# Designs tried in a protein design chat: VH-VL binders against NFX1-type zinc finger-containing protein 1 homolog (znfx-1). Part 15

Target 1, 210 residues: NFX1-type zinc finger-containing protein 1 homolog (znfx-1), of Caenorhabditis elegans (e9p860r1531to1740)
Amino acid sequence: RQQHRMNLTISDKIVKLSFYDNVTDAENVGLYPDVQGMATNLFFWSHTSMEESPDEVSWLNKHEISMTVALVKHLLKQNYTTNDIVVLATYSAQKNLMYREYANVFGSTPDSNVIPVETVDSFQGKERKIVIVSLVRSHRGGRENTGIGFLAVANRICVALTRAQHGMYIIGNGAYIMNNSELWNKIVNNLRRSNLIEYNLPLKCVAHGN
Short names: E, the ipSAE of ESMFold2; O, the ipSAE of OpenDDE; V2, 0.75 times the mean of E and O plus 0.25 times the DockQ between their complexes.

## First folded at step 8 (VH-VL; framework fv_mogamulizumab)

Design u2 (from q3 with heavy chain T50R; at its last look DockQ between E and O 0.35; V2 from the best seeds 0.00; counts 0 for: pae E 4.9 > 2)
Fold by ESMFold2, look of step 8:
Structure u2 (fold): chain C 210 residues (1-210), chain A 119 residues (1-119), chain B 112 residues (1-112)
Amino acid sequence: as target 1 above (210 residues)
Amino acid sequence: EVQLVESGGDLVQPGRSLRLSCAASGFTFSDYDMHWVRQAPGKGLEWVARISYSGKRTYYPDSVKGRFTISRDNAKNSLYLQMNSLRVEDTALYYCARDEGYSYGFDYWGQGTLVTVSS
Amino acid sequence: DVLMTQSPLSLPVTPGEPASISCRSSQSLLHSNGYTYLEWYLQKPGQSPQLLIYKVSNRFSGVPDRFSGSGSGTDFTLKISRVEAEDVGVYYCMQGTHYPYTFGQGTKVEIK
């Protein structure tokens, strides 16, 4: 099957190695430009900051919101617009808190456009040039996860990882997700082999100086 | 170095209550799930309780559920086991144990505190 | 509850010889996340238990390479390739896949 959405790095490192072994790329995806201001078009920006839960059924991660805001600010300085970027969250509480933080940060600027923040489920079937994914969950104790929970998350993550055209940036606790899913173990290991996961996000700009 | 030191074990009559403590040091206590595991004299090991790193989730086997309460104070680096309605079969050496989390093994154990329930 | 059955319960060994301990569970220990949470612990005389093996076959830090774990599903084995005097004690398998977590009965390894 031929895919027409994703740039070659995302297709090669995620889709072809982790989900499908006979996907080919259409010619137009080979012509997609690199994401301006980024050293790579695919990256897992890892951390170990702990999650929070207001009610034990909703989850949020304030550090990931800070990381997301910093990346969005950088991309807006590269002249990307609200039509170019989406932020996907795996939990509604994270989405809601991101909207509040965006209003505090971006509502004070001349450009009052709000970067779309959606849940993975609500973005199914859609796409954007640049997708930022906030995974949220971050703790050591993974034994309480069930097969139903992991399968549901894996399906949603598969959707999230296939929404980007030009670039995709994943924000999450790499150690947590790889120890709680063999699929994510494969994905993280593929990214490590290619130096596409680290605690510091590699940036690029017109001048060699970031 | 990682240390876990249990205290509060005593000789008590059936039906009474007892509170065990475990003092933790040498690691970031609030990052780790913690357990209580007991061993009756001359017998094997029995898992008794688990508490999540935040203290918000707790788990017990049916043998102690409703009678025992695991808790933690992350500011004091301390783990607790409140034992109510004690029975003779609760007589055991009680260990606190750290859940390594990523390897999922109990990687550090205390030396244990002895609880004896006898008339 | 998952019943964990160890065999043998008593294992006299000659130093320098291999030893093997079996552990069988009443249910599969394969977790839906793809991992199997089967662990081995050693309790030396007068000491607290110590972790030897986690996730079936991974040696914990500082555990000598003469210890190895294997198995899948419901059947697991701990092997000691060459028993030494310091290896005496009671060995327990434990499953952490299903609540409540459960231990085997223990296998007492002793010299002679």
Scores: ipSAE 0.167, ipTM 0.661, lowest interface PAE 4.9, mean pLDDT 83
Fold by OpenDDE, look of step 8:
Structure u2 (fold): chain C 210 residues (1-210), chain A 119 residues (1-119), chain B 112 residues (1-112)
Amino acid sequence: as target 1 above (210 residues)
Amino acid sequence: EVQLVESGGDLVQPGRSLRLSCAASGFTFSDYDMHWVRQAPGKGLEWVARISYSGKRTYYPDSVKGRFTISRDNAKNSLYLQMNSLRVEDTALYYCARDEGYSYGFDYWGQGTLVTVSS
Amino acid sequence: DVLMTQSPLSLPVTPGEPASISCRSSQSLLHSNGYTYLEWYLQKPGQSPQLLIYKVSNRFSGVPDRFSGSGSGTDFTLKISRVEAEDVGVYYCMQGTHYPYTFGQGTKVEIK
């Protein structure tokens, strides 16, 4: 089996290790350009901010929204367009709030070309050059809220983490999710070993090369 | 270091009210559900109340429902238990406990404050 | 309410010997989220309770490996492979699956 979608870093650090064995990389993915303004083409931007539940069914994380907005602004500054970037939310409440915030930040007119915000499920079968994944789940609380819900479903996580072409940036509480899923434990630990997970997002100045 | 310090325990007559406090330190108080657990002298443990991290949800057993109210002030890192209509059977050492339910359980307990209800 | 029944209620043990405490619940403690919230607490003499085991079989941080928990559904067991003097106290099982949370009666472990 050969994959034609994901850059080599995503393929090597996540896909081959956690989702698909015996997958090879097509030639085209090896020719992908680096994501401008980013130090890496794959990164887990971690945080410890707690999520909220408006209805105790769905979840949102306001801090992650601010992080995604900041990252999107940065990418736009690098001349990426709305056609290049998609933000995937693991929960509908996150998507909805994120959409509103994006409208506030980038424009709220019907004709405004804002960065697409979609749920992981709605983006199944699709792909984009740059994918930002907001994991949302990060909190303590009652026993009824244990687990990571959507994030515990391997197939959905596979979808979420296999949509990116040139770059993927995961925003979430790595420390939390790695302790609530064997799959995430494996993924996060592997990213840690490669220095691809931090509380600070490493950027690269195109003008200065650092 | 995580610390929980209960206070407010006293000797009161049946029917009276009492307010217990628990001062938390050494951790982000607002991130944790909190509980009150009591222990009558020489007896076992009894769960008394739970409050969610945000304070939005509270839970009680029937034994104290309608009489006790758990609350919290996250800005003050404080947990409270308002006890009304106290009964003799409410006599106990009252513990506040931190809930790491999403991972563990009641992982930190205070030393307790003694409430004695006697006529 | 979920009734938690421990046995025995008193357990004298010779140092170095194993100990076993049973905890039975009146209904399944399997939560809809897939976890079983059965915990074991130890209250040493004159001290506050302390967490030993969570989710049936997981040792809390700092708990010696001589402690082990097992079970499923309605039947649970705490085992101490080699009882030490410091293990003296009252052991409580607690279910945190159903409201109200309920404790067992406690098992007093003493050194013979």
Scores: ipSAE 0.031, ipTM 0.629, lowest interface PAE 4.2, mean pLDDT 91
ESMFold2 (binder alone), look of step 8: mean pLDDT 94; pTM 0.957

Design u3 (from q3 with heavy chain Y102W; at its last look DockQ between E and O 0.20; V2 from the best seeds 0.00; counts 0 for: pae E 6.5 > 2, placed apart)
Fold by ESMFold2, look of step 8:
Structure u3 (fold): chain C 210 residues (1-210), chain A 119 residues (1-119), chain B 112 residues (1-112)
Amino acid sequence: as target 1 above (210 residues)
Amino acid sequence: EVQLVESGGDLVQPGRSLRLSCAASGFTFSDYDMHWVRQAPGKGLEWVATISYSGKRTYYPDSVKGRFTISRDNAKNSLYLQMNSLRVEDTALYYCARDEGWSYGFDYWGQGTLVTVSS
Amino acid sequence: DVLMTQSPLSLPVTPGEPASISCRSSQSLLHSNGYTYLEWYLQKPGQSPQLLIYKVSNRFSGVPDRFSGSGSGTDFTLKISRVEAEDVGVYYCMQGTHYPYTFGQGTKVEIK
């Protein structure tokens, strides 16, 4: 069982520990460069911000859009191109809101040649050097527990977390989702043990002559 | 001005059905979770039902589960409680209450509508 | 079900003096989202209940500063720093953290 897509950190900390025991890495993935401007190639950028849903079917997280835009802008300053990066949203409403609010970063349509934003389902079978995953689901600040929806479905989460080649950056309410899913409890605890989850995203300032 | 006006309370025999209504005005009804709370004569308050702002989720205590159904029509700004298989212990003043779950509890209540179940 | 126990159940008061009502829950009211949904309501004679305090310690709009809420976990308190004649009625605590939502028995506040 040999995978040819993912950087060793993603394979070691996500795939091997949470989804598959017997995955080995092809030699080409061990040669991937570190993501420029980032302290690590895998990180969960956590927050405590609330979800929104106008109809309890469509789910949004506006703070995660702001976090995503900030990270995308940082990566573009590191000389990554729009062909190197994809943003995966776990809900179509999140994708649509990103395009509407930030057309100058994500384009005015889903087929724009700016940074692509796709749903996890529409990106199945595809890959990118750098993947940013917006998890969306959190609490609403109210007494009702609305759950975590899509995030409870193990095979869809496996798809979401296995699309990146060089680096993957997960944006979500880590404390909330770990308390609402055994799968996420395991993933978040594995990331904590490796110092790969925090409220502050660790960056690496690198000056390049290009 | 926020208004909640309950109606449909009546005197009925055990085993009968009754439908309560709550007319909402002065706010965007579809943004709020809604509740029914009852108060038996001379007694305290008892939560009876909750419906989420879109109507997709409903919740009940065991005392009424399977007999009562909360519903809403967001186009008509109306909340309903269908009460089936009524019992003497369902006798109470029934309040409609609004819930903004982000910051407030049950922040506005109607005047209540009286349901009396007596043989 | 979470049992909410208020004490005292009857509280004679003298205007101008402080008053305190206790509410204890049979389980922690800390929600998985980090908030505690403990609320206080006042039902004045012949009226519908009105919200005083939400999420333990936050006063609802228009509630005078003399009302304050405190507590955590399973122990909660409503305080009135200087009772006024208009404060008479039945006070209820309510937990909204766990289904079914449950009220305390009520504390009847009356002028001595």
Scores: ipSAE 0.025, ipTM 0.582, lowest interface PAE 6.5, mean pLDDT 86
Fold by OpenDDE, look of step 8:
Structure u3 (fold): chain C 210 residues (1-210), chain A 119 residues (1-119), chain B 112 residues (1-112)
Amino acid sequence: as target 1 above (210 residues)
Amino acid sequence: EVQLVESGGDLVQPGRSLRLSCAASGFTFSDYDMHWVRQAPGKGLEWVATISYSGKRTYYPDSVKGRFTISRDNAKNSLYLQMNSLRVEDTALYYCARDEGWSYGFDYWGQGTLVTVSS
Amino acid sequence: DVLMTQSPLSLPVTPGEPASISCRSSQSLLHSNGYTYLEWYLQKPGQSPQLLIYKVSNRFSGVPDRFSGSGSGTDFTLKISRVEAEDVGVYYCMQGTHYPYTFGQGTKVEIK
């Protein structure tokens, strides 16, 4: 079985470890360019900001929205387009608020060529050069955290983390999710060992190479 | 030092109401889920109620659902249990307990307050 | 509701000898997130319960290493490698995977 979608870093650090141990990489993925302006083609941008629930069913994280907007702005400055980037939200409330914020930042009309924002489920079977995943959940309590909903479902996690081609950037509370999911524990710890998770997103200046 | 101090236990007749309180100190109260657990005299432990750190979610067993209400005031570092329509079988020592956010265990317990329901 | 069954209910032990308590659940305690929320508590005479083990096999802070937890699915065990006088009390298993949370009947550990 070969994969011909994801860059080698995503394949090696996440997919082969957590989802498909017998998958091999097609030749084309080895030829992918580096994501301009980014130090790595895979990174977990972590935070500890709490999420909110508008209806006790869905969840949103305003801080992650700010992070996402900042990252999108940076990528746009590197001449990526709306066709190159997608933001995947794990919750509908996050998607909806993200959409509004993007409209405020990048344009208030559908014709403003705003970066696509979709739920993980709606993006199943699709792919994009650069994928930003907003995990949203960042609880600080006890028993309330026993169920992390979407984030605990292995298949949905797989979908969320296997949509990217050239680069994937996960925004979430790594410290939290790694302790609330065996799968995330494995993923986050592996990323930690590879120095691919931090509270600061490492960028790269194209002009200077640093 | 983490401290939980229950109060409000009393002797009441069946059908009456009683409100228990738990005063928390020594930690950021608003960061933790809180629980009530009771123990009838000479018996085992029974989970009574859970409230999330934000107070938005509450959980009850069928034995007390509709009669008991757990609440909290994070500004006062206080947990409450409103007990209505009390029954003889509600007689117990009532503990408040803190939930450790990462281990998902009841890591600190109060000394309990005794509720006696008798005709 | 998940029924938690402990055995034995009474466990007399000679100091220095090992002890073992079983806890069985009526259904799997494996949560969808991959963790099993099985906890062990000790209630010493005249005291409030105290946490010993969480998530099957993790010792809570300050718990001596003579205590160990193991198991999976529906079968769990608490072991004390060498029982000490201070270990006397009632041990409870509790499942926190499914609401309502439920405790075992308790196992009274006494010194012979």
Scores: ipSAE 0.039, ipTM 0.601, lowest interface PAE 4.9, mean pLDDT 91
ESMFold2 (binder alone), look of step 8: mean pLDDT 94; pTM 0.956

Design u4 (from q3 with light chain N58Y; at its last look DockQ between E and O 0.26; V2 from the best seeds 0.00; counts 0 for: pae O 3.7 > 2)
Fold by OpenDDE, look of step 8:
Structure u4 (fold): chain C 210 residues (1-210), chain A 119 residues (1-119), chain B 112 residues (1-112)
Amino acid sequence: as target 1 above (210 residues)
Amino acid sequence: EVQLVESGGDLVQPGRSLRLSCAASGFTFSDYDMHWVRQAPGKGLEWVATISYSGKRTYYPDSVKGRFTISRDNAKNSLYLQMNSLRVEDTALYYCARDEGYSYGFDYWGQGTLVTVSS
Amino acid sequence: DVLMTQSPLSLPVTPGEPASISCRSSQSLLHSNGYTYLEWYLQKPGQSPQLLIYKVSYRFSGVPDRFSGSGSGTDFTLKISRVEAEDVGVYYCMQGTHYPYTFGQGTKVEIK
């Protein structure tokens, strides 16, 4: 069984470890180019900023929105287009607010409004060269703040993390989610061992190579 | 560095009241649920009370319900346990403990304050 | 109330040998949110309790990898692959799924 979608780093560090241990990589994925302007083609950009719930049903994280906007700006500067990038939000409230923020930031350009922001569920069966995943959940406190909802569902996690081709960048509270899901614990620890999770996103200067 | 320091333990007669305090430092106190756990001399651990991070919810076992009141002052980074109608069986070392927001375990404990109830 | 039963209550062990402690609950500790709040604490002589394991199998920060937790539902186990002198103390399991929170009786681990 071969996968034809994800770059070798995603396949090795996440997919084979957590989802499909018997999957091999097709030849085409080994030929994928590096993501311009990024130090790696897979990275977990972690933070500890709290999320909010406007209706006690859905969740949003304003800090993550700022992070996603910054990353998208950087990628656009590298001449990626709206057809190359998708932002996946784990919650509808995050998606909705992200739309408004993107309009505020990029509203004067066609590209700003056409960068797709979708929920994980709506992007099932789809793929994109670069995928940014916003995890949103980042609680504090004790047992009253139990669960990470959507993030604890294995199938949805699989969908969220298997949509990317050339590069995937996960934005979330890694320290929090790894302690609220066995699957995330495994994923985050593996990324830590490979130095693919930090509070700072490593970028690469195309002109200088560093 | 996370620190929890209990105080207020004393020797009292049955029926008397006592108020324990726990001073927290080194973390955002208002983000965490807090607990009291006690240990009678030479015995095991017993949960005594829980208060949510906001102070809106409190929980007690039947052994102390109606007699003990847990409270907190987030502005002062302080946890309290008001103990009324004390009994001999309430004699114990009383710990305050933080409920970790990531693991949902009691990840930090104080050194305890000793309460002795004796005639 | 959920009754937590530990076994054995006393566990003499030779340094370097493995140790295993069982904890059984009178009812399932699976919370409606899908998580099982079973924790292990160690109280070393003359010290406050310290967290070892949370949610059945996760090691708390700084806890050596020789400690491992496992189990589900009502049966749980704490294992020490190679007991060291510093591991001496009383081990408690605690369920944090149902109020009131309840502890096991404790298992006293000593060096032979």
Scores: ipSAE 0.039, ipTM 0.637, lowest interface PAE 3.7, mean pLDDT 91
Fold by ESMFold2, look of step 8:
Structure u4 (fold): chain C 210 residues (1-210), chain A 119 residues (1-119), chain B 112 residues (1-112)
Amino acid sequence: as target 1 above (210 residues)
Amino acid sequence: EVQLVESGGDLVQPGRSLRLSCAASGFTFSDYDMHWVRQAPGKGLEWVATISYSGKRTYYPDSVKGRFTISRDNAKNSLYLQMNSLRVEDTALYYCARDEGYSYGFDYWGQGTLVTVSS
Amino acid sequence: DVLMTQSPLSLPVTPGEPASISCRSSQSLLHSNGYTYLEWYLQKPGQSPQLLIYKVSYRFSGVPDRFSGSGSGTDFTLKISRVEAEDVGVYYCMQGTHYPYTFGQGTKVEIK
């Protein structure tokens, strides 16, 4: 009934509207600071870049990796540390590619990583101040049972979207995921009503306080 | 403007093979799943094959599985249907159709190419 | 395979009157992603099929608002609020939830 983890924006816009009835916020979450360098504490950073899948069982999105790396580097310049940030990938192949191509950001293995990258399942029960979620799946087809699969299961969506304390940034193809999951349709529409989804990530400039 | 143009339909004897083509234009072909749908003369519609946007996943009903092969060449904006071991009941007008993606349905259809299988 | 049964198979209509076509599936068309992939197509005389309705009730772009779809589970309906002469042809429902994709037998709509 009472949640003690999430910033009020995440609780109000994701959890209370999409998943749970009668959730209230504990006092401690109202005291969380705004994420430094970001205009908002919750955002869906949308794109239309296509997925890749050499075997139609595992999926990658190289553009989402580039977006993730850019955001992580921005947050590190705001003095966030390895204890503050996690990247959640919805497919192990995406996680592995991040480690392989960006070892200077994520480390060469999960055991020695600088900024951890985990799957949603491996991060169940854990939390971080800042969570970045890479959704991966992005194409124009979708009626097959191989659509968003993992992302369509309500329990796993709930896990992915409830790991963040201070801020959460979702990277994905909004049009694809809303049209291939009724639950994601609800989530994306809630975010649109609050102007929390766009192709441009709103940052706050230190020099101008914006 | 989106266009799909089928070709390769012919009169053939049972047991023979035929290859159909569908030329696509007016859209980014490699972004879309594609289908073949057939209609026997005076009859209803029957889905025949699907191929994913990348060409790596294909699907067929039991009536043609093992005899028909859907393929695509994204560099040439072309969709194909290889039909082997043709039977009289394969006689139909064959349409190619685009899947709008985002699950909007088969939004563009060609005019069809007629395949007649008779002795 | 999912059997799609349309009713009626022949529908003579008077212009200006409403019309209704039923489509029943042999199993639920609810996909694991929460959507139902039930579509309606119109094949006008001498033409290729054209999409009217997708996901049960969404009109495809350019489809007049006199067309509406409804239903859930296994029972679906296409309604035309005021039939016009240009609406003649054969209407097909199709399910895209389960492979193989299957069409109904068609409903021939014609002016009486």
Scores: ipSAE 0.377, ipTM 0.746, lowest interface PAE 3.0, mean pLDDT 85
ESMFold2 (binder alone), look of step 8: mean pLDDT 94; pTM 0.955

